# VHH binders against F-box associated domain-containing protein sdz-33 (sdz-33): the designs that were tried, part 28

Target 1, 300 residues: F-box associated domain-containing protein sdz-33 (sdz-33), of Caenorhabditis elegans (q9u232)
Amino acid sequence: MATVPFPILCLPDFVLQKSLKLMGVVEHLCLSILSKNIKQLIATLKGYPKCFSFKFVPFTSLTVVGERFKHFSFRFDIDESSQNANLRSYTDEGTYITLTVPGFTVKHWIEHVAYVLCRNNSIKLVLWEPNIDEVYEIVKDMRTVEVVIVSSEIQSCHLLKLFPSLRYLGVYKAPISAQILTYNLLHLEVKTKVTLNDILISNCSNFSISGNDVSDKELNFFMRSWIKGSNPRLTKFYIRNSLRVRDPYLETVLFQNIDYIETHKKIYWRTFEISRPDGTKADVMWDPLYNSYFNMTVQH
Below, E stands for the ipSAE of ESMFold2; O stands for the ipSAE of OpenDDE; V2 stands for 0.75 times the mean of E and O plus 0.25 times the DockQ between their complexes.

## First folded at step 19 (VHH)

Design w2 (from v6 with Y28T R30S S56Y W100S Y103W; framework vhh_enristomig; at its last look DockQ between E and O 0.04; V2 from the best seeds 0.00; counts 0 for: pae O 14.0 > 2, placed apart)
Fold by ESMFold2, look of step 19:
Structure w2 (fold): chain B 300 residues (1-300), chain A 118 residues (1-118)
Amino acid sequence: as target 1 above (300 residues)
Amino acid sequence: EVQLLESGGGEVQPGGSLRLSCAASGFTFSDYAISWYRQAPGKQREWVSTIDSGGYTYYAKSVKGRFTISRDNAKNTLYLQMSSLRAEDTAVYYCAADDSGDWEFDYWGQGTLVTVKP
């Protein structure tokens, strides 16, 4: 019987466009479902900053990230019998904003958000034990640039074949597989347990490790192995350790049996240079006061 | 200060039931995804279940159908109702909160021990 009036929909086009430019990402998404004309107008707005990425947690949530707008998260409310999906977000007052389009599935929402709010089809996937083939069918028309595996064991070869545009792969709380370690990724980030052997067999170009405690002796072994030719594709290697206090004698352990040059000494970090026999050099940055990071960059 | 305090652990016979609680303080509980994890001696910490800020629930395959996660936002409390317990459910159970919205849990409790007798 009653309809919800939306006075912005009754405005002349020039006033409507001016009003839309004053609105944020959440308002644009809310209005974009009201008519094809409004959807198209929002998608083609000029001069208005829009989101530049979004992330998808399959069957759970969708987050839009804008330059001048806050991070906005929505949860999917999926009807199992029909597979229709609504988007919900809590308001500051503990109530929901619910977005409903008759017949929309999760795939329809992904396509809609990308069309209306984002100027590219780049997506980050955060995988929490989903059926990976179902996820692929939803996002296969997107350019998946980053995947994070949180708490699932996924067939690594299958994952990497499904997402050929992948630039970054993160493995956070699931066991890391040898297939991931040895795959020739541009960027690999791990926040799960890795061993020294895992580091030595890795084949990525940029390797970031956190949530591990790699000792100075282990780093010494790694660097000596690198000098002998290990990790030949490595460009950047970063470790964030959890150890808090260092003994001032630990630098001699770190560089034991390694020819090095200290290149810079700063209050909070020091840099060194090491070399392979073929002349390839690497810069090593190290925090002598706190064991908070180790950073090695191969020179070009 | 963010605090997560687990309770309700104990000893139980196979096939029995147990209810775990996690009392939260120092943050706006309703804004967080809150999870249960478990760790058996000598094993890696294993995800069990999550309830997000919208109230949607997720379960590991090993516990789906046997465990039920819930939250009471008025009491800042997370619950895990465990039923049909098996010896392999023996572990220290932890609750964890994700303040970033990225499902990277930054805050952890001290844990509560659940022992299912062989």
Scores: ipSAE 0.000, ipTM 0.190, lowest interface PAE 12.3, mean pLDDT 74
Fold by OpenDDE, look of step 19:
Formats: structure tokens, sequence, C-alpha cells
Structure w2 (fold): chain B 300 residues (1-300), chain A 118 residues (1-118)
């Protein structure tokens, strides 16, 4: 009887399921390549996070981060002649296991990892200094809902075309384009210089800005503009300014020519309510001590 | 949206103990994984510990067995009990909040300095 190289493939499903539960991600990845049945069984296993982040450096590495901080780091070993890639799985100790599948490219590995770990769920893609087009060729068949781009420059002109299911976009380091600001995104996060005009033209529901120095006068202007009907889709607006210790926003400046009520007063933060003529209200949270952030939440 | 304010830092002798606190405001604290980071002089910021929304705790190898992370959702406060402190624990300790658990932290505190000196 020809010794089946993988006896586990001959096990009943209930035994296999029990065994799979005792195995790690690397084993799951391997076995799922060997058997469709196993792949399906793995998909039914409980314990995998619902959301995974792919930190992807094109043609170099893939880091998968799930809920509860389970992470897996991979690197690609690409054969330049064949374009086949091996997957190196790294351990916390700095060692790695190499997975080799004949004919597998980087794309195949990414798809496989995504299938096994994400189970057709939404993918968060974190791109470090990427060629966006190249990345797209790899991930275009996946449902990419979140993208974070960390780059000194952004190929911003076609992000929605590249990622039609995009809901969350993070733009780090590089200036954000006006085009991106007009996207109908659920969440836009910018960690770069943003102007008041940028804020005003934004069309996202949740706008988070970090690493800026937006003044209280500018924030006042924004709020006044909002009251007048600007940014109608906005639900949350958050700005984290550079550290401003002991230089809080002046209430008189921040709310100049704005009708407001104070709703909460704590030691380190205060909450105010502002209103539009149409009855829409927003909570404005202000730190009077540090003046490091501004938060506005539109009430539903 | 959120502010984190660290406190409890100070000078301590090697082998001593210190308890850090992080007061959170402006978000649903209970829904977030909250973490401690530290940055020593001349070094990069490093992860220290995390407690997720389910109460599970995680520790860097360098602090495992010595540090204990905990949270009080009712008080919107994160704690870090540090024991058996070493010189290499000297750093500014930061609190960070993550709602997705993907190490992309949404909010950071300003930090509190811990100095371990003989």
Amino acid sequence: as target 1 above (300 residues)
Amino acid sequence: EVQLLESGGGEVQPGGSLRLSCAASGFTFSDYAISWYRQAPGKQREWVSTIDSGGYTYYAKSVKGRFTISRDNAKNTLYLQMSSLRAEDTAVYYCAADDSGDWEFDYWGQGTLVTVKP
C-alpha cells in the first residue's frame, strides 16, 4: 500500500477537525494547500479573527495582524527566473520556516493566506512605500476595504478605481490630494499636513487628522462652516495637533460667534454642544489643559 | 476623539515597583484594546503590554513576569504595575488605544517618565 505522504488527509472529518484545532497557522496554511477539504474545514474553525490587516511590502514581506494581536510575519523568497515565490514564516524568535509550493507566485501566496486566515472577509492593506499599481495587481481580486498608505509620495489619482470597496483610507507621511479628500469614504485618516481648506472639502464621514497644527481660529471657522451646512456627511472629526502643553484653546476663540452649551466638564476635557439650524447637533470635545486635540461628533 | 493621559512616572531604585495609570476620555474605553509603549533615550519606541477589550493580556518578553497590565472600564483607566524594575526599564511610557487590534493605534498619550536609578 503506497504510504500516503500525508496520512492526515485520510482522517475522518471529525478527527481532522480536532487535529486542526491543535495546529497553528503555518500548519493550516500548508494543509489547506494540500486539500480542498481541509481548506474548507479550516474555514469553519472558530478562533480566527474577523478582521485581518495585511502589512504588505510588495515583493518583500507580508505581515498579517489579527484581533487580539495575533500576528504572523512572512517574507517572500522570489525566484527571479520563474517568478515563483517561497513563503518564509517567521517566528517570534527570529527563526523561519520556508513553505514551497511549485508554481506559487507572491500573488498566489497572498491569496492563499487571505483565504485561509480572512475567510473572504474584508482586508486591511497597509502599504509601505508601495507601487500602488503593482500592489493592485496582486490584491485586485480581494475585497480590500481598508488601505493605509505609508509613503513619501502617493499615487492618489486612482485609488477608488483600484479599490472599489474602499471604506477606510489612511494616508501617512505624504500630502493628501484634493481628489482623495472628496472621496465618499467612511473613514479617512491623515497623518500629514492638512489645511483648513482640505478639511472643508473633505467628504468622508469620519475624518481623523494627526500631526498638524490647526489653530483654534481655524477650528472655529470649521465649526461655523459646519453650522452653515458644510461637510454634510461628517459624523466624526478628530484632529490631533502637535503637543501644546499648557496652551489650551481659548473657549472664547474656539466658539466665537457660535451658539453652544457645555454638556460635560471633566478635569482634562470638556464637551460642548453646537447645533445647525436644521436641528442637527454635534458634540465638541476640547482639552483645556493640553490643547492637543479637537473632537467633534455629530449626533444621530 | 480620544485623549489618553499617563501618570505615575517617577524615579525608582532597581528592584523597586511603580504603578502607572492612563486615564482615557472621549471614546468608549471598553471597546478598545489599550497598550503600553515605552521609549528609552536614544531608542525607538517599543511595545510593552496590551490588554484587549476582552481582558486578555499580552506582554513583551522583556517585561513578562514583572509587569502587570490591567484596566478599569468603569473608570476608563489603564494601569501598569511594574515590579523588579531595572535600569533598562528607564523610558517614557505611553498609553495607546487600538479598536481593531491590528497595531494601528488610533490614540496616543503624552507619556510619563520612569527612571530607574541606583
Scores: ipSAE 0.000, ipTM 0.206, lowest interface PAE 14.0, mean pLDDT 81
ESMFold2 (binder alone), look of step 19: mean pLDDT 81; pTM 0.807

Design w3 (from v6 with Y28T R30S D31S S56E D99E W100Y Y103W; framework vhh_enristomig; at its last look DockQ between E and O 0.24; V2 from the best seeds 0.00; counts 0 for: pae O 12.8 > 2)
Fold by OpenDDE, look of step 19:
Structure w3 (fold): chain B 300 residues (1-300), chain A 118 residues (1-118)
Amino acid sequence: as target 1 above (300 residues)
Amino acid sequence: EVQLLESGGGEVQPGGSLRLSCAASGFTFSSYAISWYRQAPGKQREWVSTIDSGGETYYAKSVKGRFTISRDNAKNTLYLQMSSLRAEDTAVYYCAADEYGDWEFDYWGQGTLVTVKP
């Protein structure tokens, strides 16, 4: 009688479900390789976060970050000759378990991990100094809705072509291209140098800028431009120039030639309302004392 | 109250070494990715290094091989060992904490100045 190497595979689904709930991520990953049925069952289990962030260092590591601060760290041990990869799952104690599946490449593992842990949901991809094209080959079959690129250089690529479902884009460290700025994104976050022109040509709904030195004059100009009809899709605009404000914005400069109403005054922040001729209003939150940020929210 | 406090900055000669520390309080340090950033005079803030909650380390190309990031969760402290320092490393160095691992930094320190000059 051929000893079924894995008796658990013979259990009824309802028993498997109960058992699987008692198992950890590594066990789930292993069992999911052994049986499609189990893989499907695991994917339906309650408990895994709905949204996952993939921090991906190409060909090196994969970190899955879920809700409730659950972190799963993986590394790939790649055989250069065969391109097969082992998956190392790290524990909180700094140890790791190695999973080996013959024929599995990095791509296979990423897909498998995504399926098991993310239930084939949309993914957030955080990339460290990546070759975007190489990364795309790995994740092209996944629905990528968020991308954060931390790189000194962004290769000339059409991100929307690569990621047609892209809704959130973070561009850190590298200059942002005019092309990217014109993307119809829900959220664009830039942590690199931007110009006023960049801001004005942006077509995202939510634009967040940090690590910049946008002057109050420039902000004034932006607001005036907005009042005149610029950035019609803009719902939120956030700028953080520095960690803390040494010299707060001058209200007189910030709102020069702008009709505004102060709506709230708190210890650390003030809120103003500005309006377009068409009746559209925006709340401008200014924190000159505690946080060096400018936040404009268009009212709906 | 959440606090990140950088220390260890100072003046050093080119080729020298310096160790920065970032003491964290007011949050669960071990669950955060912690990063070093720097800002040179007249330049934009730039990323230097990150150590995530799993202990993986990442470095900017400009500092790779010269800087080493580490953390002590028991002490709620982040470190940056800098070696082979160059003039271009002169900057205010900041530590930042990322709670969600999405590289949106929730907390920032006040910074510590590192000056590399002959």
Scores: ipSAE 0.000, ipTM 0.218, lowest interface PAE 12.8, mean pLDDT 81
Fold by ESMFold2, look of step 19:
Structure w3 (fold): chain B 300 residues (1-300), chain A 118 residues (1-118)
Amino acid sequence: as target 1 above (300 residues)
Amino acid sequence: EVQLLESGGGEVQPGGSLRLSCAASGFTFSSYAISWYRQAPGKQREWVSTIDSGGETYYAKSVKGRFTISRDNAKNTLYLQMSSLRAEDTAVYYCAADEYGDWEFDYWGQGTLVTVKP
């Protein structure tokens, strides 16, 4: 049923835009399925933030992330035989409403929501044990810019074959493979255990590691290896360690056998410059108070 | 002080059942996605199951049809009902919590050991 409780298409443009801006995301989606005119109008609405990021959990849910961390969760009700899908939306009162468009599949909903709510039609995939080939068929026409691998059941070779232009990859709760580490990514984020060897073989430009403790000796070895030419594509390297008691000898261990220039010294952070023999420089930031992070930025 | 406390692990015969619990405190349990992970001896930690803040459930292929995840928001407790247990299910089982349901888990428990006799 196409319900229009008020003929909003008959209003002057100024009044119509003010009325739409008083509505939330769920109301916009409800209205957007009523007619092509309303869909187009909501898609062109200016002055409100469209989707900041767009997350798809295959076959189960869709999250739209607006500015200031507003999250709008949607669930798919899929008829397995026809693959037609209804979209359940969440209201602020904790009540779901169900949106139905005859013939819509998960793919149709993804395209519709992205068109109405998102300016760049970009998508983040969060992958649990799904049928990756079915996921690919749903999202192959989207700008897939980020993937998060939660499960190890997906073979890295197959994943990378399906998304050869992948730029951002997160490996959060699954083992990381050498194939992912050596892949030429713009950003790689890991929240699982990595070793010094894993760091040394990595081929990404920006590498972020959290939930790990990498020792100062290991960081020293990494920096000495970098000075000798390792990690040639690396631009930014960030490690978040567990908080530790400040050790007065920490600077000595970290920079042992490394020529450096201290460029900034404050109680809360210190910065250093190291160089390769070819003149390539890197800025290293270190937290002397808690020794909780290590940040290296290469100047290319 | 966020705390996740796993319990209910133990020794069981092949084909048997166990129910794991994860008691949560120090955060608004109902707004978190909560997952079970496991780590077998000599292996990397692997994902088992997730239940998000809306109650949707997700399972690894190796446990589908045998394990059931559930949550009781009134008791701030996550459960994993395990049945038809096999030797390869032997592992330390961990619960993990994710504030935004965006699958970036912020908090981990200490683990509970499940041993399935050969």
Scores: ipSAE 0.000, ipTM 0.240, lowest interface PAE 10.9, mean pLDDT 76
ESMFold2 (binder alone), look of step 19: mean pLDDT 81; pTM 0.808

Design w4 (from v6 with Y28T R30S S56Y W100Y; framework vhh_enristomig; at its last look DockQ between E and O 0.06; V2 from the best seeds 0.00; counts 0 for: pae O 12.0 > 2, placed apart)
Fold by OpenDDE, look of step 19:
Structure w4 (fold): chain B 300 residues (1-300), chain A 118 residues (1-118)
Amino acid sequence: as target 1 above (300 residues)
Amino acid sequence: EVQLLESGGGEVQPGGSLRLSCAASGFTFSDYAISWYRQAPGKQREWVSTIDSGGYTYYAKSVKGRFTISRDNAKNTLYLQMSSLRAEDTAVYYCAADDYGDYEFDYWGQGTLVTVKP
C-alpha cells in the first residue's frame, strides 16, 4: 500500500477547513505548497488580516506584520550555487523551522507568503536599505501598491518601474526628490526633511509628513496657497512636528490673511474651516496644547 | 525631541514579577499605538505586546496570560506588568511607538534589561 506521505491531503474539504483553522501561518505556508486545493482553502479562511506589511531585506530576511501586530519573522538561506532559497521561520523558542522547496528562490517565497497571507489583497512592502537593482528582480512581478523605503538614498527614477501600481509611498530617511513629489499617488508619507516648496509641488491626495519642523508661517503660506488653488488633488495634509510647549501655534499667525471659522474646540484640539473661492472647504485641525501636528482635510 | 525611556528592568527569580515602564515625550502619546518588544541574547527581536490608541491590547502567545500591557496617557507612560517570569523571558525590553498604524514604528527606546535567573 503506497504510504501517502501526507494523509491530510486526502481529507475532505470540510475537515481540512476545520483543521486549517487550528493551524498557524507556518503550517498554512507548508500545506499550501503541497496542495493547490489547500492553498485555495486557506484563501477562503476567515480571520486573516486584510493587509500585511512585509519588511524585506533583500536576500536576508522577511518580516511579516499583520493585524493585531502579529509578527512572523523569516530568514532566507540561499544556496549560492543553485540560487534556491530555504525559508527559515523564527520561533518563540529561539529556534528555526526550515522550509525547503526545491526550486524556490527568494522571490518564490515572497510571492508565496504574500499569496497565502494576503490572498491578493494589498501588500505593504517595506524595503530597508535596498539595492534597487536587486529588489527589482524580486518584486517586478508583484502587484505592490504600498511601499515604504527606508534608505539614505533613493533612486527615484526606478520607483515606478519597480512598482507600477504604486498608490502609497513612504519615504523614510532619504531626501525626497521632486520627481517623487510629482507622482500621482494616493498617499505619500515622508519621514525626512521637507521644504515648503516640496509640499507645494506635491501631487498626492494624501500627504503625511513627520520628523519635520514646519513653521506656522509656512503652514499659513501653504493654506493661503491652497486657497488660491494650489495642490488641487489634495484631500489630506498631515504634518507631525516636534512637540511644542504652549502657544506654539498662534492662531493669528497660522490664519493670518485667511478667512476661517472655528468649528470645534476641544481641550486638546481645535478645528477650523477654510474655504476656496470655488466653494471647496477644508477642515484644519490643530492641537493648541501640544502642537504636535497639523491636519488639513479637504471636504468632499 | 521625541524620546522613549524604558525603566523597571532588573534581576528577578523565576516565577517572580516585574513591572516595566516606558516614559514618552516629544509627541502626542495618546495618538500612538505603543508596543513592547524584547531581544534575548543571540536571538532576534520579538514582539511582546501592544496597546493601541483605542486602548485595545494584544499579546504574543508566549506572554499571554502572564503579561499585562497598559498605558497612562496623562502621564505619557506605557507599562508592562510581567508575572510568572521564566528564564526565557530574559531579554532587553524595548518600547516602540506607531502613530500611523502601519506596523512601522516611528520611535524606539533604548531598552531595559530583564534577567530571570535563579
Scores: ipSAE 0.000, ipTM 0.206, lowest interface PAE 12.0, mean pLDDT 82
Fold by ESMFold2, look of step 19:
Parts: structure tokens; C-alpha cells; sequence
Structure w4 (fold): chain B 300 residues (1-300), chain A 118 residues (1-118)
């Protein structure tokens, strides 16, 4: 996509606004660097996503998350000596366009894109072995919504101190630490190995685990522990095991020594209810055909 | 059915090279980020390298400069060229595909063993 020709800037506001709505993200960014008036007009149109994804291995990309399953990826051309950066986007034909603003760094681009395209200054960080202090300096003026830690040694105490209001954390490829597990998060998503003990010591409200093979015996122990009062802040607990990790008929192992009520039976899932002695209830969903899910929701 | 099949593992001497392959089927390969992971005996599974749908590559610190990830979208195949192998690279290597926008690795291969002799 080429930039919009300069004459479009002379159109009446209602025509210009209609023309801008026919354009995509790349065209909006191209126009937004031409003048402050156009930048402000495009910012008024903000129909785009509410957060960004930044990958720092090193600073390589900025993704604007758009409509259902669609996103717009940009890459930085960084002058290492000056830290000035150009923003590149690829066309469908494998060529690219480059957006240049004299003196812009990665930080300037992040702020510019957020102002022009996003309803707020919220970001999602995807950290691929970064220097966390450098990342913090770039994003400290943004509203960090979510952090995803990819395969690296996690400096988890340092990360949590830099982002003390962090409510959503993903740990996808690095070993999970006790510091992260015990932190009071709204949502913790883990795609790396966790043990039963890791689950039991967790303090998050919503815990999502995938890429693990947690056995029915381990889940049974967890549920019995929950019935006795463990994980008191837990509201939602979701595990996605690898396929073929459970026998479809092992339900007796899963609920051994647990009083339960089966509440629904569907073709691809079954629902059960368990209770604490104080009357607190939880719904447990089990997938007997593929034996790959465990989902527990506490009824608060 | 989604399928990922790793191959190319084996025994090598320190300093040697291997090339791993991952044949993919049952999904639109070009739309996914595809990754290599490894798991050494008694250790947690660890990320090695990722190539995204745009062809950009990412590497764990322990392998950067020694391993090269690539993809051939026409053949639905992911590669890992491993050079300057060390004893600590001994592991089962796994290929994983993810719906990249959500960072959920929904599909994993069965693994291929790489052994670097002392």
C-alpha cells in the first residue's frame, strides 16, 4: 500500500473522514506522520485494538491487534548507535514500506501508534530474553495490561517490582518460579511445566495451564485439597493437557474420595459439582472423549 | 488432523552438527509461528527457537549463534540447523505450532532425540 496523496488533505471533513474509514492501519500510520492535524483526525477514528504486543529479542516488532484474528505487524529498523528507528510493514507480495520520522526511537513509535490507533495507552509485552530495565524505560509511561515471558532466565522478583500493578501474567517457555506463583495476580497463564505443588502454592484468582500432563491422581489431590480450603482466592482453574494423557474411563480416579454431583452430561463434556464444608461450591468440567481438559469454576 | 513429526535426531560428537526437520500437516502452516523446544532428562521443557509467520527468527540465549531456524512453507516443513553442539544440548527436541496471536501452543510433535557424546 502507497501513502495517500497530499491532495486528499484538502477535502471537507465529512468526505475526508469517509475516505479515511476506507483505509487500513498502514495507510493511517503513513498519513499520521504528515501533519499534526491529520494525526489528530485519525486518532478520532480509533476503531482499532486496545493493546499492543511488543517482542523484545531485541526490539524486533510491534503488533497492533485488530479485528477477529487479524493483526498488523510492524518491524523496527534500529540504528544501534543513535537508537533512532524506522517502522517497516510488509505488503502481501513480500515487499515492504518504511515509515520514517526524524529522531524517532522505538519509544516514540510506541507512543505514536498508541495515540493514533488505540483507544488507550495499554500494552502487552512479549519478552524474548530482553534486558528488563531497557524494556521498562521504553514502556514505563504506558499502561501495562499483560506481560508474557518467553524462554529465558526469568528475573521474576525484578520484573514484579518494576510492574507492581501487573494483573495479567503469562509464562510461556521459561521455568515458572515460586515468586510468580505466589504473587497476587488476577490472571496467571502458564504454558511451561508446572507441578502439583506449584498449583497448590499459587495465589492467583484465575489460573490457566496448558502444555502440561497433569494426571487424574494429581487433579484428585488438588480437588481434595481445595475442598479442605487450599487456594482460597481461586475463582477459575483451567488445565489443557496434551492429547492422550487420560483414559476416558478414569473418572473414578479423578473423583476418588470426593463427594460430587453430576450436573450435566453432553456429547463432548460432563459437568460435576463439588463443595467445601462451608457450602462453597465449584463446577468441574471434564472432557471424556479426548480427556484433555480440566476446568474448575468456583461459585462465589 | 493436525500433525507435527520431528526427525533428524541422533548421536554426534561435541562440536558436530545436526539438522532437525518437522513435517507439518492438517493446518495452514504459513499462518503459524512454529517453535523448537527441548527437554533434557530430569529437566523442565525449555524453549529453543521460534520462527513467526513473517519469517522472523528468535533464539534462546544458550543457542544463539549456533542454531539456525528456518521454514519452507511450500513443503510445510520447519528446520533447525544445529552447529557447534555441546553436551548440554543433549535432549529430546520438540516441534510446536501455535495460533500465534493468542500464544497458545495447541499442537506438539512427539520429539526426536539428540545425544551429544561426552
Amino acid sequence: as target 1 above (300 residues)
Amino acid sequence: EVQLLESGGGEVQPGGSLRLSCAASGFTFSDYAISWYRQAPGKQREWVSTIDSGGYTYYAKSVKGRFTISRDNAKNTLYLQMSSLRAEDTAVYYCAADDYGDYEFDYWGQGTLVTVKP
Scores: ipSAE 0.000, ipTM 0.210, lowest interface PAE 11.1, mean pLDDT 74
ESMFold2 (binder alone), look of step 19: mean pLDDT 81; pTM 0.810

Design w5 (from v6 with Y28T R30S D31S S53Y S56D D98Q W100T; framework vhh_enristomig; at its last look DockQ between E and O 0.05; V2 from the best seeds 0.00; counts 0 for: pae E 12.4 > 2, placed apart)
Fold by OpenDDE, look of step 19:
Structure w5 (fold): chain B 300 residues (1-300), chain A 118 residues (1-118)
Amino acid sequence: as target 1 above (300 residues)
Amino acid sequence: EVQLLESGGGEVQPGGSLRLSCAASGFTFSSYAISWYRQAPGKQREWVSTIDYGGDTYYAKSVKGRFTISRDNAKNTLYLQMSSLRAEDTAVYYCAAQDTGDYEFDYWGQGTLVTVKP
């Protein structure tokens, strides 16, 4: 048969595996397209981040990004005719390559990357001003566990229906709907205005809020409500306020009509313990002066 | 103090061009993704374009092919070249800086008005 254009494909698996370990992510993605065997071998390699983010700008671009300090990005043009992938390494010099694979659609690329790098398990979608339904058509065959929506508005009516494996949801910029708040999520992150009512109706285990101005009175109310049995699934509640509080004695407001024990005192933060009548306890870490955050962790 | 200051806004005829600038100070500009947003009268603020720390560019469908975002890290300046302007492009345009790692929007400018009318 005609000379195999890629001699590496003729190597025994044990040699190939050794060679692959010496290669980078860009090479892995390239080689994995050439051979199913190589694709499988690469998928078993250790050393990749557990989670890759797929940044979608519908009908514009897809960018696959690792952790912040990982110097690689893969960009795909999302158009009907595009089969191109730009694989970029943002080292000190910043290098990139462009791959064109005949018959390999953007969807195929996404699936390929998901399989090779994420093992079809740790896919995080970051959606920029998305049409969620359109995005879904692209990723419906993948297991989506994390979604971050960055949008002025949210088309959220069917998020769980669209992503049945959703465990982590980030909602940035747009107001969060009551429906979303009631989702049984492992983690909900909101970077928009949230009301006390929103917090109280939330049904997630881990709730993170940033960019808000939740008052100590409101936090007090929340804690009191929690003590009374609200948010039974809550394991962690974190708020980072936009405004810093300069009064170190605001604990009197924060813990008004709450039995609490101060467990730790540091320069910038204090830790307290509160408890429910049923014996459930929570640690409350409060930093009014420096970071302006509130962190409540339910003890297990 | 962190500051984003937009400039270049003004009145232009349909089909015309305009270049906006955003001067940043008080933070490590090169480490951030920088974006343009706009808010038309009576409408919600909408995303227009982003250029990330790696230089990748993103555009809203409504402006794709007409607008070009760019940055000069040495000058800590963001640009938006607008062409083929339409009446619907009339808005206050805002510059925003965000952490590319966690997609947080950290800083906003005060905006510059663009008016497209005959």
Scores: ipSAE 0.005, ipTM 0.267, lowest interface PAE 10.3, mean pLDDT 81
Fold by ESMFold2, look of step 19:
Structure w5 (fold): chain B 300 residues (1-300), chain A 118 residues (1-118)
Amino acid sequence: as target 1 above (300 residues)
Amino acid sequence: EVQLLESGGGEVQPGGSLRLSCAASGFTFSSYAISWYRQAPGKQREWVSTIDYGGDTYYAKSVKGRFTISRDNAKNTLYLQMSSLRAEDTAVYYCAAQDTGDYEFDYWGQGTLVTVKP
């Protein structure tokens, strides 16, 4: 592969920076592989707010995710024998390109993209395959802060040992373990079945449950347990996309034997307040018209 | 192997209608939220519409009232009925699948071109 001299490095710094700011993400990546000096210059722009996710599926991919579904998706073309990888994407002009750096593996690309486009080295992993040790070898120099477990073959103790910076964990289709439930997570998202006991033993700050059948009677028990001091680390508890049958007499079942104050009543949501004996309060929200779900927020 | 295959794109007059399809294979379609995205040449990809695994639908402001998303879980197929098409709707339309409420998409299609004549 022959190089052609690129006069862009001969421009005054202010002209060069202005020229670079007119370019899109893919153009920045294309330029960033031309030389170490250009790579460094593009990295100083730091215009992208979030780091990326990496998915281990039959076809590996890298997504840099922004707000409101804005994203930049890249796929790897991996040579199985050498492990050399090309990075493929559509340009902002709508054409398809392939980026090639001799000797680059998936690991090299992850580090390069993070350096050039992202403000930190934090990553999200989506684990569809059981080979967590191969994943670790690729990403061990990054800060893994979020993991989604799809496979039940990944042992909870091993996962937590490998990724000590873990703050966000999703357990989607695999059974959830007590080790995960009791771990000091900032956020735990569960899309598989959980029991009332699983909720009560959890030690996360924010607990999100989707696609579950948690009844109003079970929520009543949970709230009474919370009033008595359970889940002392809990700040937010969400049930989204609940499978439960809506109870038209919510207050009769949900707040049985609970002292509460209704603080807001609107078409789209109702808010209640409950308290511990020590004065700690929690807001409970119910949406009677749209996507009826339960939301509890502790006022710390 | 997971695949998403869009079809139904083409040329249409302003005010016209098209129906896009996205055929899915290699995964449990009913457990995924499925979305349509579009990308005009030289523009960033933008969200159009989502239907979640429970059947609830969501629309970008620019298409609400004109586009209707639907799914047929028995055929593993996602649809986008587009009406009152405008020149600014010209784009490559992609379908994308995400597992049960992720903030990012696990699988993407190759896209189908929709051209609305000026």
Scores: ipSAE 0.000, ipTM 0.172, lowest interface PAE 12.4, mean pLDDT 73
ESMFold2 (binder alone), look of step 19: mean pLDDT 80; pTM 0.807

